# Miniprotein binders against Protein Hikeshi (HIKESHI), part 9

Target 1, 195 residues: Protein Hikeshi (HIKESHI), of Homo sapiens (Human) (q53ft3)
Amino acid sequence: MFGCLVAGRLVQTAAQQVAEDKFVFDLPDYESINHVVVFMLGTIPFPEGMGGSVYFSYPDSNGMPVWQLLGFVTNGKPSAIFKISGLKSGEGSQHPFGAMNIVRTPSVAQIGISVELLDSMAQQTPVGNAAVSSVDSFTQFTQKMLDNFYNFASSFAVSQAQMTPSPSEMFIPANVVLKWYENFQRRLAQNPLFW
Short names: E, the ipSAE of ESMFold2; O, the ipSAE of OpenDDE; V2, 0.75 times the mean of E and O plus 0.25 times the DockQ between their complexes.

## First folded at step 6 (miniprotein)

Design b5 (at its last look DockQ between E and O 0.01; V2 from the best seeds 0.00; counts 0 for: pae E 15.8 > 1.5, placed apart)
Fold by ESMFold2-Fast, scan of step 6:
Structure b5 (fold): chain B 195 residues (1-195), chain A 119 residues (1-119)
Amino acid sequence: as target 1 above (195 residues)
Amino acid sequence: DPEYAAKMLERWAKLLYEKGRLERAAEFLKYALELDPSNWEAYYELGEVYRRLGDLEKAKEAFEKAIELNPDSARAWYGLARVLEEMGRTEEALEAYKKAYELDPENEEIKKELERLEK
């Protein structure tokens, strides 16, 4: 349902489901990460009235997870870019992951996505330090890449719907996601971003 | 995990069904079945969604698939019987009602429909 990308690393498209409404991506060697992007793949949309709250977690000095709310993804805003480089000393947010027993390596952080009602999400405040300017080159490149992916996925879905007996059925085959991933890697190789 | 994903999609389909969003409910049940094609209850629910949409052919196929996976489901046989009757296939509907009654003889709704058609 979701993807997670970090510049210079392989894009992750297979979040681990740890509960019916909770998904996790591992971020190894997280101290070298400045930005993280979370996005919907477009294969399965949220039902009307629901969205995803995006959290960042790192292990504290005792190995206990510290969760911070970064922001949200919804059908109307299916991608978000976060700066995490300033968050590692912050206090944890109120979060739905507190009861989960997750095995953790000291150098590995996590992105968590909790599927929630939009009304509940509207009452929550993301950490201010996660806000990212659209002016910087990484944010601009990432936005263009995600726009390209959604345009490609939408065009493919429309074409496939016209060819199937059930045009209201909307899904994107795994090979299409893999093709987009390969194109993304090639663009990174041709136009590397500064860090 | 596929089990969590499938259960989430079924729950979302049920929510959409209760809100009258029938085409969306069918779509999410199909997502769930793509992840777990052995889930006879999801096929049963898909049959009910299609019947409510008036797509009797798709409803029939969904109930038949539910029966293929779980032939002891009285409600799946009952669903098939109702759709066959709505399609005008009265003899096939009667056979399906008999099977549903055999599997759940205490069900007053099934008994009533069977008695109505036999008389």
Scores: ipSAE 0.066, ipTM 0.510, lowest interface PAE 6.3, mean pLDDT 76
Fold by OpenDDE base, look of step 7:
Structure b5 (fold): chain B 195 residues (1-195), chain A 119 residues (1-119)
Amino acid sequence: as target 1 above (195 residues)
Amino acid sequence: DPEYAAKMLERWAKLLYEKGRLERAAEFLKYALELDPSNWEAYYELGEVYRRLGDLEKAKEAFEKAIELNPDSARAWYGLARVLEEMGRTEEALEAYKKAYELDPENEEIKKELERLEK
């Protein structure tokens, strides 16, 4: 399960599953967005040997979607920050989402996550300006915060053996994630210019 | 904003504390203090966590640091007093309770403890 965060907005935890291996978040008013955080909720890890390729899609002048590979999330790197403000005029790249017949308003962009083999991901090249390379103190902080969220959530994980007859899976109570989100949302509401 | 990050870590530490995950709570508080070393409240909370863990020396140090940063915190003095008492340092505990009471004379809990020790 994935989350998507834009500064000053409510966190999104309900991705639209468009395929078995593909998830999409809608980003309304994308023109005002500078950075997007994509993160794993910690409830469901990637299968062994798999990760997520993160794509950004925006409509071009003709209303056609332009997809760009932003980067990756993995079990080892469960969150990432992407700068999308400079991509809004970029060239499209190959993407696995095909022609999605989603009637959307011109102001709505999308974040797409494709679950893929790590080996395949290694062969892909993200767009150069998407990765926040110059981690200013704020970006470092945000990344640390997200990492700590994952660590926090995982600290409450219980083995399935403790819950149900499947010992191979770990579970995190949903209320733990909810409490974190509530706290985070409260802060965002207090400072919508958090980013 | 490191201060914002520190505050979030403190909140998470509190949640962990409430769930009885004391060691993890301490880790989050320590990290929060790395980001904001002037945060007396985080030191106070860390003192409480260490006290609950039974590490009285670490608790004492944390409360003392909180007091150093904010000498007008009745809570920090009260925390220190409790730790000192648990350590068997009754005379020092009494002084800390007196200071806490001076700072918050309306606190019935502090008053009760002070009265108890003065008997």
Scores: ipSAE 0.010, ipTM 0.182, lowest interface PAE 9.8, mean pLDDT 81
Fold by ESMFold2, look of step 7:
Structure b5 (fold): chain B 195 residues (1-195), chain A 119 residues (1-119)
Amino acid sequence: as target 1 above (195 residues)
Amino acid sequence: DPEYAAKMLERWAKLLYEKGRLERAAEFLKYALELDPSNWEAYYELGEVYRRLGDLEKAKEAFEKAIELNPDSARAWYGLARVLEEMGRTEEALEAYKKAYELDPENEEIKKELERLEK
């Protein structure tokens, strides 16, 4: 349902699902990371009236996780870029991951996504400077990714309508989105700046 | 991967069910069943959703489909029994409770319901 991208690394598309409504990505060597992109894969939207609160976590000096709210992803805003370099010593916040039995190492940070009611999310306040308002390189990256997805998906639109006796509607099968992410992941692994 | 997508839809339906968004939970389960029509557990969950919605006929049909796909599921038989009882079909409910008890004799809730009806 979610992906997590760090420049120079493979895209993660297999979140650890630690509860029905909670998903986690591991971030090894988190001290070298400045930005993280969190996005929805597009195959499964949030339920109506719900969205995802995105948190960043690392162990504090006593080994207990410190979770900080970075921001949100929703069906209307399915991706976001977060700056995490300033949060490594930041203030902790109320979070939904406290009692979760999450397997991690002390040197590995995590991105957590909690599915919540939109009204509940509207009452939450992200830590400062987490969201990136505009980044030229990330904007170019995002645009190229969107162009690639659009071109791939659109090549199937007519054939799907022809295969289904339903002339009023065009469909994009879920496996098209997964094939796009698989292809994108392979290309990123070969050259992290392939776009 | 249709199996992965169906699994995720089922997990989302469970969350929606727990949050009280019952009609949306039913929609997600129906989508999951389009992707994997042999998933008896999704039919079971759909039955529970319809029962809470008060649509007892659809609940019964969903539990019956779950049983068709997995006749050894004590919880599917238990779900059917509860729906039949809510419909006022007490003798059929009793038979379904008995079947659920045969399949899970250690389940005190099933045993309690069976004892209640035999009184």
Scores: ipSAE 0.000, ipTM 0.220, lowest interface PAE 15.8, mean pLDDT 70
ESMFold2 (binder alone), look of step 7: mean pLDDT 87; pTM 0.853

Design b6
Fold by ESMFold2-Fast, scan of step 6:
Structure b6 (fold): chain B 195 residues (1-195), chain A 119 residues (1-119)
Amino acid sequence: as target 1 above (195 residues)
Amino acid sequence: SPEKFAELLERWAKLLYKKGRLERAAEFLKYALELDPSNWEAYYELGEVYRRLGDLEKAKEAFEKAIELNPDSARAWYGLARVLEEMGRTEEALEAYKKAYELDPENEEIKKELERLEK
């Protein structure tokens, strides 16, 4: 239902489900990441009245995860871009990702998505400098993102027949990923600020 | 895998069902069944959703599919019996309640319904 994209890396479309309404993507070598894009795949919409709260988590010096709210994705705004390069020094925000946290590898961060009621999401405050608002920087990053996504989609389609389904991965047909790419590109051309 | 993706969709449908979003729950269960048509539990849940929506014919069809895939499911037979009774098909409901009771004789709810209908 969700994807996560980092410039210069393969797009991830297989989130790990950690609860009925909670999903995570691993971001290895996160020290080199400036921006992440979180998006819906376009074929499986949120239930009516619901959306996704997007969190970023990094391990502190003791290996304990620190969670910060970045923003939201909804059926009306199915993609969001976040700048994470400045977020590694704050206190954690309130988060819905369970009572138990596991000590993490020092260089692996996570993007978390919590499915929540829209009314509940409206009462939450994202960290102040996560959202990207500059048109120029947004356009530049978007172009890199689309190039990376295209490379992934092409590679995925070619090798899919050779893949053995893995218990740790969710299979998504290449045509679904490609349809999202086309829909995203079309919407961006019509309204570059739709997110 | 397709099965893991279907499982995700089923969990989403269960969340929707719990929140009273019945039409969306049915939609997500149908997505899950398109990916894994052998999942009798998903058919059973779809039957429960349609019953709560009042679409008794679709509920009946869903429970019948669940039974076709797993004829030993007492809860699927119980679901079918309840829907048949709501449809006024009392004799068929009685037969389905008897089957559910045979499969789960310790279930006091099934026993109570069977006794009520026999009178």
Scores: ipSAE 0.000, ipTM 0.157, lowest interface PAE 16.1, mean pLDDT 73

Design b7
Fold by ESMFold2-Fast, scan of step 6:
Structure b7 (fold): chain B 195 residues (1-195), chain A 119 residues (1-119)
Amino acid sequence: as target 1 above (195 residues)
Amino acid sequence: SPEEWAEALERWAKLLYRKGRLERAAEFLKYALELDPSNWEAYYELGEVYRRLGDLEKAKEAFEKAIELNPDSARAWYGLARVLEEMGRTEEALEAYKKAYELDPENEEIKKELERLEK
């Protein structure tokens, strides 16, 4: 249902499901990461009235996780870009991942997604400046990359819908997302202006 | 695959059920069952959703479908028994409770209900 992208790395589409409403992505070598993109795969939307709260967790000096709320993804805003540089010495936020308070590898961080009611999410405040809304070159590049992916996903969904009678929702297999990413990278290498 | 879609829809339906969004839970379960009509657990879950919505006839039909696919499910027979009792069909409810007890004799909740109805 979710993807996680870091510039220069292979996209992750296989989150570890730790509860029916909780998903986690590992971020190895997170000290080198400035931005993380979290997005919905675009074929199975959240149920009406629900969305995803996005958390970032890094290990403290004792290897214990420190969780911070970065922001949200919803059907209306199915992708978000988060700046995590500068959050590595911050204070933790209230979080729903208490059962996952275990000692972890010093260089591995996590992105957590908790599926919650929109009303509950509206009452929470993300850490300052985590969500990226500026029009810098990285934000523009990432937005165009996400636009290209959603166009591909929509095309795939329409083709599948034509093959199955009247589906209201569709599922994109993870290998299709990886195939898209590889094709996108190949085209970008041949012509950076193709989009 | 259709089975992967069905599993995702069932997972979301269970989440909706726990959050009290019963009508939406039923819609997702019905779509999941269109994609995988052999999933008796999804029929059982649909029965529980309809029972909580107060639609006892639809709940009964869903539990009966779950039993048709898996007649050894004690919880499906128990669900059927409870909805039959709520409908006032006491004799049929007693038979269903007996079947549930036979399939899971260590279940104290089923045993308690059976003993209560045996008067």
Scores: ipSAE 0.005, ipTM 0.309, lowest interface PAE 11.4, mean pLDDT 75

Design b8
Fold by ESMFold2-Fast, scan of step 6:
Structure b8 (fold): chain B 195 residues (1-195), chain A 119 residues (1-119)
Amino acid sequence: as target 1 above (195 residues)
Amino acid sequence: SPELYARILERWAKLLYEKGRLERAAEFLKYALELDPSNWEAYYELGEVYRRLGDLEKAKEAFEKAIELNPDSARAWYGLARVLEEMGRTEEALEAYKKAYELDPENEEIKKELERLEK
């Protein structure tokens, strides 16, 4: 349902489902990560009143998870770019992952996505230093990449709808995302200004 | 799995239903049923959504599908009975109420409706 991207690593499209409305991506060797991108993968939109709250969790010095709210993804904003390099110390936020407050291995952080009502999301405050500048080179590049992906995904969805007599699924398969990524990388190598 | 994702969509639809966003709830239940057309419970929920929207014909069709998949569902028969009564199909409604009562005789609400409708 969601994808998670870290620069220099393979895109993750297979979140671990930890509850009916809660999904987690593991981030090993998280101390080397500066930015994390979360985006909606499937072509099925959230219902009008719903969205996803995005959380970051890292193990403190005792291995206890510290959850912080980074922001949100919605139908109107289906991708979000976060700077996490400044968040590896500090106070935790209120979070819906209470059942996961257990001692964890020190080397692995997590991105958590909780599907929530927009009214609930509006009452929550993301941590201040997770925001990224729109003029940042990484943010500009990532935005172009996501725009290219959504255009590709839309075209794929239309093709599936027209060619499948009675489609039972509206998902974008993981291999399609990987093929898109390979094609994007190849095209980018030919023209670095490609978008 | 498609079945698991269908369950997630069904739960999201229930949240929308509770918020009164009925058209959106119907949309997501339809998505869930595309992924798992054997889910009688989702058809029952779709029937309840259409009934609240006032689309009695669609509500009837949804409850009938739920019954087709699970004829032992007292609540699906009860839903059908309520919609048939709202449509003025009193004789068919009475038969559906009787079936619901037969399947769940401890349900006071079904019993009261059956007693009310029996002349």
Scores: ipSAE 0.000, ipTM 0.179, lowest interface PAE 15.3, mean pLDDT 73

Design d1
Fold by ESMFold2-Fast, scan of step 6:
Structure d1 (fold): chain B 195 residues (1-195), chain A 120 residues (1-120)
Amino acid sequence: as target 1 above (195 residues)
Amino acid sequence: TAERLERWAKLLYKLLERKGDLERALERAAEFLKYALELDPSNWEAYYELGEVYRRLGDLEKAKEAFEKAIELNPDSARAWYGLARVLEEMGRTEEALEAYKKAYELDPENEEIKKELER
């Protein structure tokens, strides 16, 4: 139901479902990541009254996860961009992933999505400065991110001709990415808040 | 796609039930089961679930219709016949309910609940 995008990396669309209402994306080498985009695939909406709370988790010095609430995605705002570069200070926050007691590799972070009732989400406070909610700044950043992502993905696909791709990475045909890019550009030009 | 919508409906029901708003949860579940059935009208399990939702809401006529549709699509479903029997009994149609209970028992003789209904 969800996708996760990092500038310069292939998009992830196959979240690991860890509970009926909880989904996770792995972010290897997370210390090089400044922003992540979380979005709904758009073909099937949330039921009315539901949305997704977006969390970020990184391993502390003991390999234990530290979860922080970044923000939300809903039918009205099915994509959101988050700044995570400043969140690796160990501040933490209240989160629904507390019962998941798995020690992880020190270089791998996670994005977690918890499906919740909208009024439950309204009672939660995201960590400061995580969400990029300004329409103008988001539009500018999104354009740059789309350009960088599309160019990177295309270049990688061409250079892959003589090598076996990594089996741990999910691959999407380049024409599908191009179609999404063109559709997103068109919609963004008509209404910056369509996402 | 229909399976995904059914999963969302079940999750919404659980979330609203945890909140203590059971009637609203059931109404929302019915809406999404109907949507799933628009995408896959042959899904007898979705009709069965819709029947249970309507029964719990007290809409016995709609519950009956949903169970009957589930049976049309899968006549071998003991739980669909059992659901129909319970609704018919709540409607006061005792003779028809007994026939449906007998059919459910024939399909699942090990079910203790069905056996108890027939013995009364």
Scores: ipSAE 0.006, ipTM 0.296, lowest interface PAE 9.7, mean pLDDT 71

Design d2
Fold by ESMFold2-Fast, scan of step 6:
Structure d2 (fold): chain B 195 residues (1-195), chain A 120 residues (1-120)
Amino acid sequence: as target 1 above (195 residues)
Amino acid sequence: TAERLERWAKLLYRKLERYGDLEKALERAAEFLKYALELDPSNWEAYYELGEVYRRLGDLEKAKEAFEKAIELNPDSARAWYGLARVLEEMGRTEEALEAYKKAYELDPENEEIKKELER
């Protein structure tokens, strides 16, 4: 139901489902990662009243995971850009992953998504440096890439939206992600410093 | 797709036991299950879940129809027969409920809940 994108890497669309409401993406060589993009795939929206809390986990010196709340994705805001470079030495946030407190390899981080009630999510505070808040060149470029992706994908989603009566939400066929990735790689070649 | 909508409906219902307005959650779950059934009308599990949602909302006639549809698609589902029996009992249709409990027991004789109801 989710995708994860890191500049210079293949887009991930196959999250590992670790519980009924919890999904994880592995991020190897996380020390080279400055930003991650998390987005919802089609064709299934969240039920009304629900959304996804997005967490970042990196291994500490002992290989133990340190979880930090980055932000949220919802039907109204189905994609988000997170800066993680400033978080790699921070202390962990309260998190719902519990038993996933396992020893990790030294260079592999994770993005975790927990499906939660919107009321519950409204009471949570993301770490201050995670969300991209400044309107700099990177933020503008990334926002344009996300806009391009959703505009491109929406042309393929029309008939699927008619089959499921939630037309205010975008439904994205899985293979459209591959076409968007090709476009993204072309843009990255032109402006590699923006990612 | 239909399977995912069924899964989201179940998750919404469970989460709202803790935090939200249960009636509104159940109404929304029913909407998603109906959408799942438009995509895959052969999904008997979605009809079963729709029956449970309507029963919790007190819409007993709609619940009965949903369980009957689940049974039509999968007559070997002990839990669909059990759901029908519970709704019939809540509707005061005691004799029909007893027959449905007997059918559920035949399909799942190890289930203590069904056995307990049949002893009444």
Scores: ipSAE 0.000, ipTM 0.219, lowest interface PAE 11.7, mean pLDDT 69

Design d3
Fold by ESMFold2-Fast, scan of step 6:
Structure d3 (fold): chain B 195 residues (1-195), chain A 120 residues (1-120)
Amino acid sequence: as target 1 above (195 residues)
Amino acid sequence: TAERLERWAKLLYKMAEKWGDLERALERAAEFLKYALELDPSNWEAYYELGEVYRRLGDLEKAKEAFEKAIELNPDSARAWYGLARVLEEMGRTEEALEAYKKAYELDPENEEIKKELER
């Protein structure tokens, strides 16, 4: 399962599945969004040899979606931060979303995740400037914090799965992780410099 | 969210069959389904899928428990009764398996697989 995080908004963890290997998150009011974070939720990895290609789609002047490849998430790198504020309409990438060329609401964009072979992903080139540079300290901090908590939650879940037969072991439900992400986003929206 | 987790587990399972890493995919699917059940403990379909995953992993006791929970939440599920019957049979609990097959047949008398098992 995947999550999508935007500073100042509630985290999304319920992607719409549009095909067996394709998932979509809606981003209303995307014109106010500078960065999006995409991450894998839980300890469930991709099958060996597979990963997720992350696409961004926004409506052009005619309301038709323009899909652009932003980057990838893999078992080795389960979260990624992308800058979308500089992307232009009309400059599409090759994309696997086929006949999903439905006219969209003018202010609603989408994040698409396509589960693909790692070898196929290695041959793709993300659009320029979508991957955030290392000099952006806000992005660095956000990625560090998400990786830190994802690792914590994953380690805990693995430990509990291993100890499932023990009825006395304390277990943290997945929704507690979601609540932490929501609180983290609210803090960033209220004061981006709280860190 | 729970429904999305179930579909993701099924997707991972199908992909692993294609790539030949079935056991690893089944283990991952079990973890995924456990998370779905944390979000919605009343989801009998997730318990059913978890039972199938454990049965294929050979963890028959966990499979039995998962199917029993699915039946507790939805006693009219022919699939869940059939799953329970199959795992009981694999465990060598023949009399209990027969009763579960009969219940599955009662709920879905047109199912040829269940009918075939009862004729054995």
Scores: ipSAE 0.000, ipTM 0.098, lowest interface PAE 20.8, mean pLDDT 67

Design e1
Fold by ESMFold2-Fast, scan of step 6:
Structure e1 (fold): chain B 195 residues (1-195), chain A 83 residues (1-83)
Amino acid sequence: as target 1 above (195 residues)
Amino acid sequence: TAERLERWAKLLYEKGRLERAAEFLKYALELDPSNWEAYYELGEVYRRLGDLEKAKEAFEKAIELNPDSEEIKKELERLEKEL
């Protein structure tokens, strides 16, 4: 359903599903991360009236997770770039991942995605300075994101599909990845600021 | 993809979006018409919508595909008491 990309790292496309409407990506060594891209996979959209709220969680000085709302992904805006450098520890906001607050993962941050009604999402306020607004920075990071996603398909997905036949694991077909890449390139060519 | 559509339908059902849940289950069944779990879930959606006739049809299809299921048989018996 979702992917998560950090510049210079292998793209993640296999989120841990912690509830029917909640997905999580682990971000090890999070203090070296400046930006995170979250995006939808495949051609199956959210049901009408629904979207995804994107949260960032990091361990505070006591090892307790602190969740912050970064923004949203929707059918009309299926990808978003967030700046997480400069976010402080020790502060929290209301979030739907309450049961996960007790789990401590030292040196590992998380991206959480909660599928919610658009009406509910409209009443939420993301933390300040998380969204990237610079055209030059956006274009540069977007190109790196496209390159990284394509490199994932050629180097990681092929190797994993060969070596780990497992009925409990879901793999994204290569044609779905290609279709996403073509659609994203088309959207970017039509309007570089569509995010 | 059929499994993904079923998971979205379950999410919609839990959120009370019953008509949309039925649409996604029907789409999943177009992709995999042998999926008795999807027919069972469709029956639950229709029952909650109050469309007992469509609920019965869905449960009957589910038991046809999985005749050993005690759970489906029990739901059909409950539904017939409501008719």
Scores: ipSAE 0.000, ipTM 0.201, lowest interface PAE 15.5, mean pLDDT 67

Design e2
Fold by ESMFold2-Fast, scan of step 6:
Parts: structure tokens; C-alpha cells; sequence
Structure e2 (fold): chain B 195 residues (1-195), chain A 95 residues (1-95)
């Protein structure tokens, strides 16, 4: 139902269901993460009157989770970008995960999604300025990721004349990478959530 | 996968029902649960558990005829269930 994206990492689309209404994604090596994108896959909408509250947690010095409310995803706003770099030293906010006693491995953080009534969500206050939520911000983030990947891949380009024949070595023409970049950018401009 | 979608819709119906009950709007929650369970059954008509839950929802709404119909379909799919038989007998005494 949900996806989670971090720059430079594989997208996660298989959340662990830890309760009837609660889902989590693991974020290993969380110290290197500045932004997280949470989104609905679009296959199954929330029932009328419901949405998802998005939480971030990391282990404190005793290994206990410190949960903080980042924001929300709903049928009307199915994606959101959150800045978490400023949240790794704060104390936790009130959260629905406390009763679950989830214990973490040190260095692994989590994104939690709690399915809640929209009325209840409207009364909650996310931690200060964690939400950088908008389609424009998501598009900018994705464009930067596209540029970084293309530049990185292109830095390894060699001419065909410089290659030694080897059937065990796979090669992708630079032109194929360029076509992928152009196609992805075009689709992103027309529909930011096409993927 | 239609079967996985049906199971998810059944879980969403139960969740919505519980959340709305907390607000003291039990009747509205039951009506919404019935709609989601009916949709789940359109996707997977062999899910006897969904028919059983639909029967309980209709019984609580006071629609005993629809409750009986749902329980009868549940027992057709799971004839050995003593739980369904007991609920159907209880319902017939109320009709």
C-alpha cells in the first residue's frame, strides 16, 4: 500500500505490518539520511474518512525507540517529503507505537505509518518543519536523483575501441542510459508519480 | 491479485468499524463495514469469513433477513463450522 524512498537507495514497497493499522519501513545507516519520501502506491486507496500518520524513530542511547510525528499521507495528498536530519537528537512526541514495545538494532531507524481517522489527524501537530511536503518538492528531489545517477554512470563511459572482448562482462551503451534519463524526465514532468 | 485485494478490504472494513465505534457512531460504522465486506465478496466470493462478518454486521444493524442470508452462505462454504451454525440458530430464534 505504501512506499518509502531515500536518495541513493533502492525504493522500498514492502512495509512490515506490525499491527492491524500500523506499518513500518526499516532505515539502516540512518545517520546518512537527510530526506525521506513516503507515498501511497495508488493500487488501494484509504477508506473514506481515513489517512496515514507518518512517524520517524531512531534508537536512543539505551536502544529504545524515540518516535516523532513527521506528517500525513491521504488519498488527496498521497506523497510527502520529510527532512529528518534535524530530528536525530530530539526527544519523542506522543505516538501510537508506544504500546507495541518495538525494540531496534542500533543504527537502524524506522518510518512508521499509522492508519487513523482524518479528524484525529487534523488535531495532531508534527514536529517543527519536518514536512517539506509538496509535489514540487518531490519533483525537485527526484530530478536531483536523476541528475546524480546520470552523471555517476557517465563517469564510467569508455569507447567501444577501449573494451576487450569478454562474454562474461555485460555492457550497456551510454546512449541507452541517456534514453532512460530523457524518458524518465519526460514522464516525471507529465506525471510526478508515474513510477 | 483479487484475492489479496479482497483480504485487504476486509481488514480495512474491520479497522474503520473499530475506529468509528470509538466516536460513538456505531450504526454508521456498521453500514460502512457492510459496504466494504460486500465489495470484498465481489472480488472473492469464496471467503466464508467475510460472509460470517457480514452476517454479524447486519444482525447488529437489525436487518435479520440479510444477516440470515449472509450466515447461510458462510455455512455453505464452511459446513463444519459450529460457530456459524450456532449463530444461525440464534438468529432464527429472533426472526
Amino acid sequence: as target 1 above (195 residues)
Amino acid sequence: DPEELAELLERWAKLLYKLLERKGDLERALERAAEFLKYALELDPSNWEAYYELGEVYRRLGDLEKAKEAFEKAIELNPDSEEIKKELERLEKEL
Scores: ipSAE 0.012, ipTM 0.352, lowest interface PAE 9.0, mean pLDDT 72

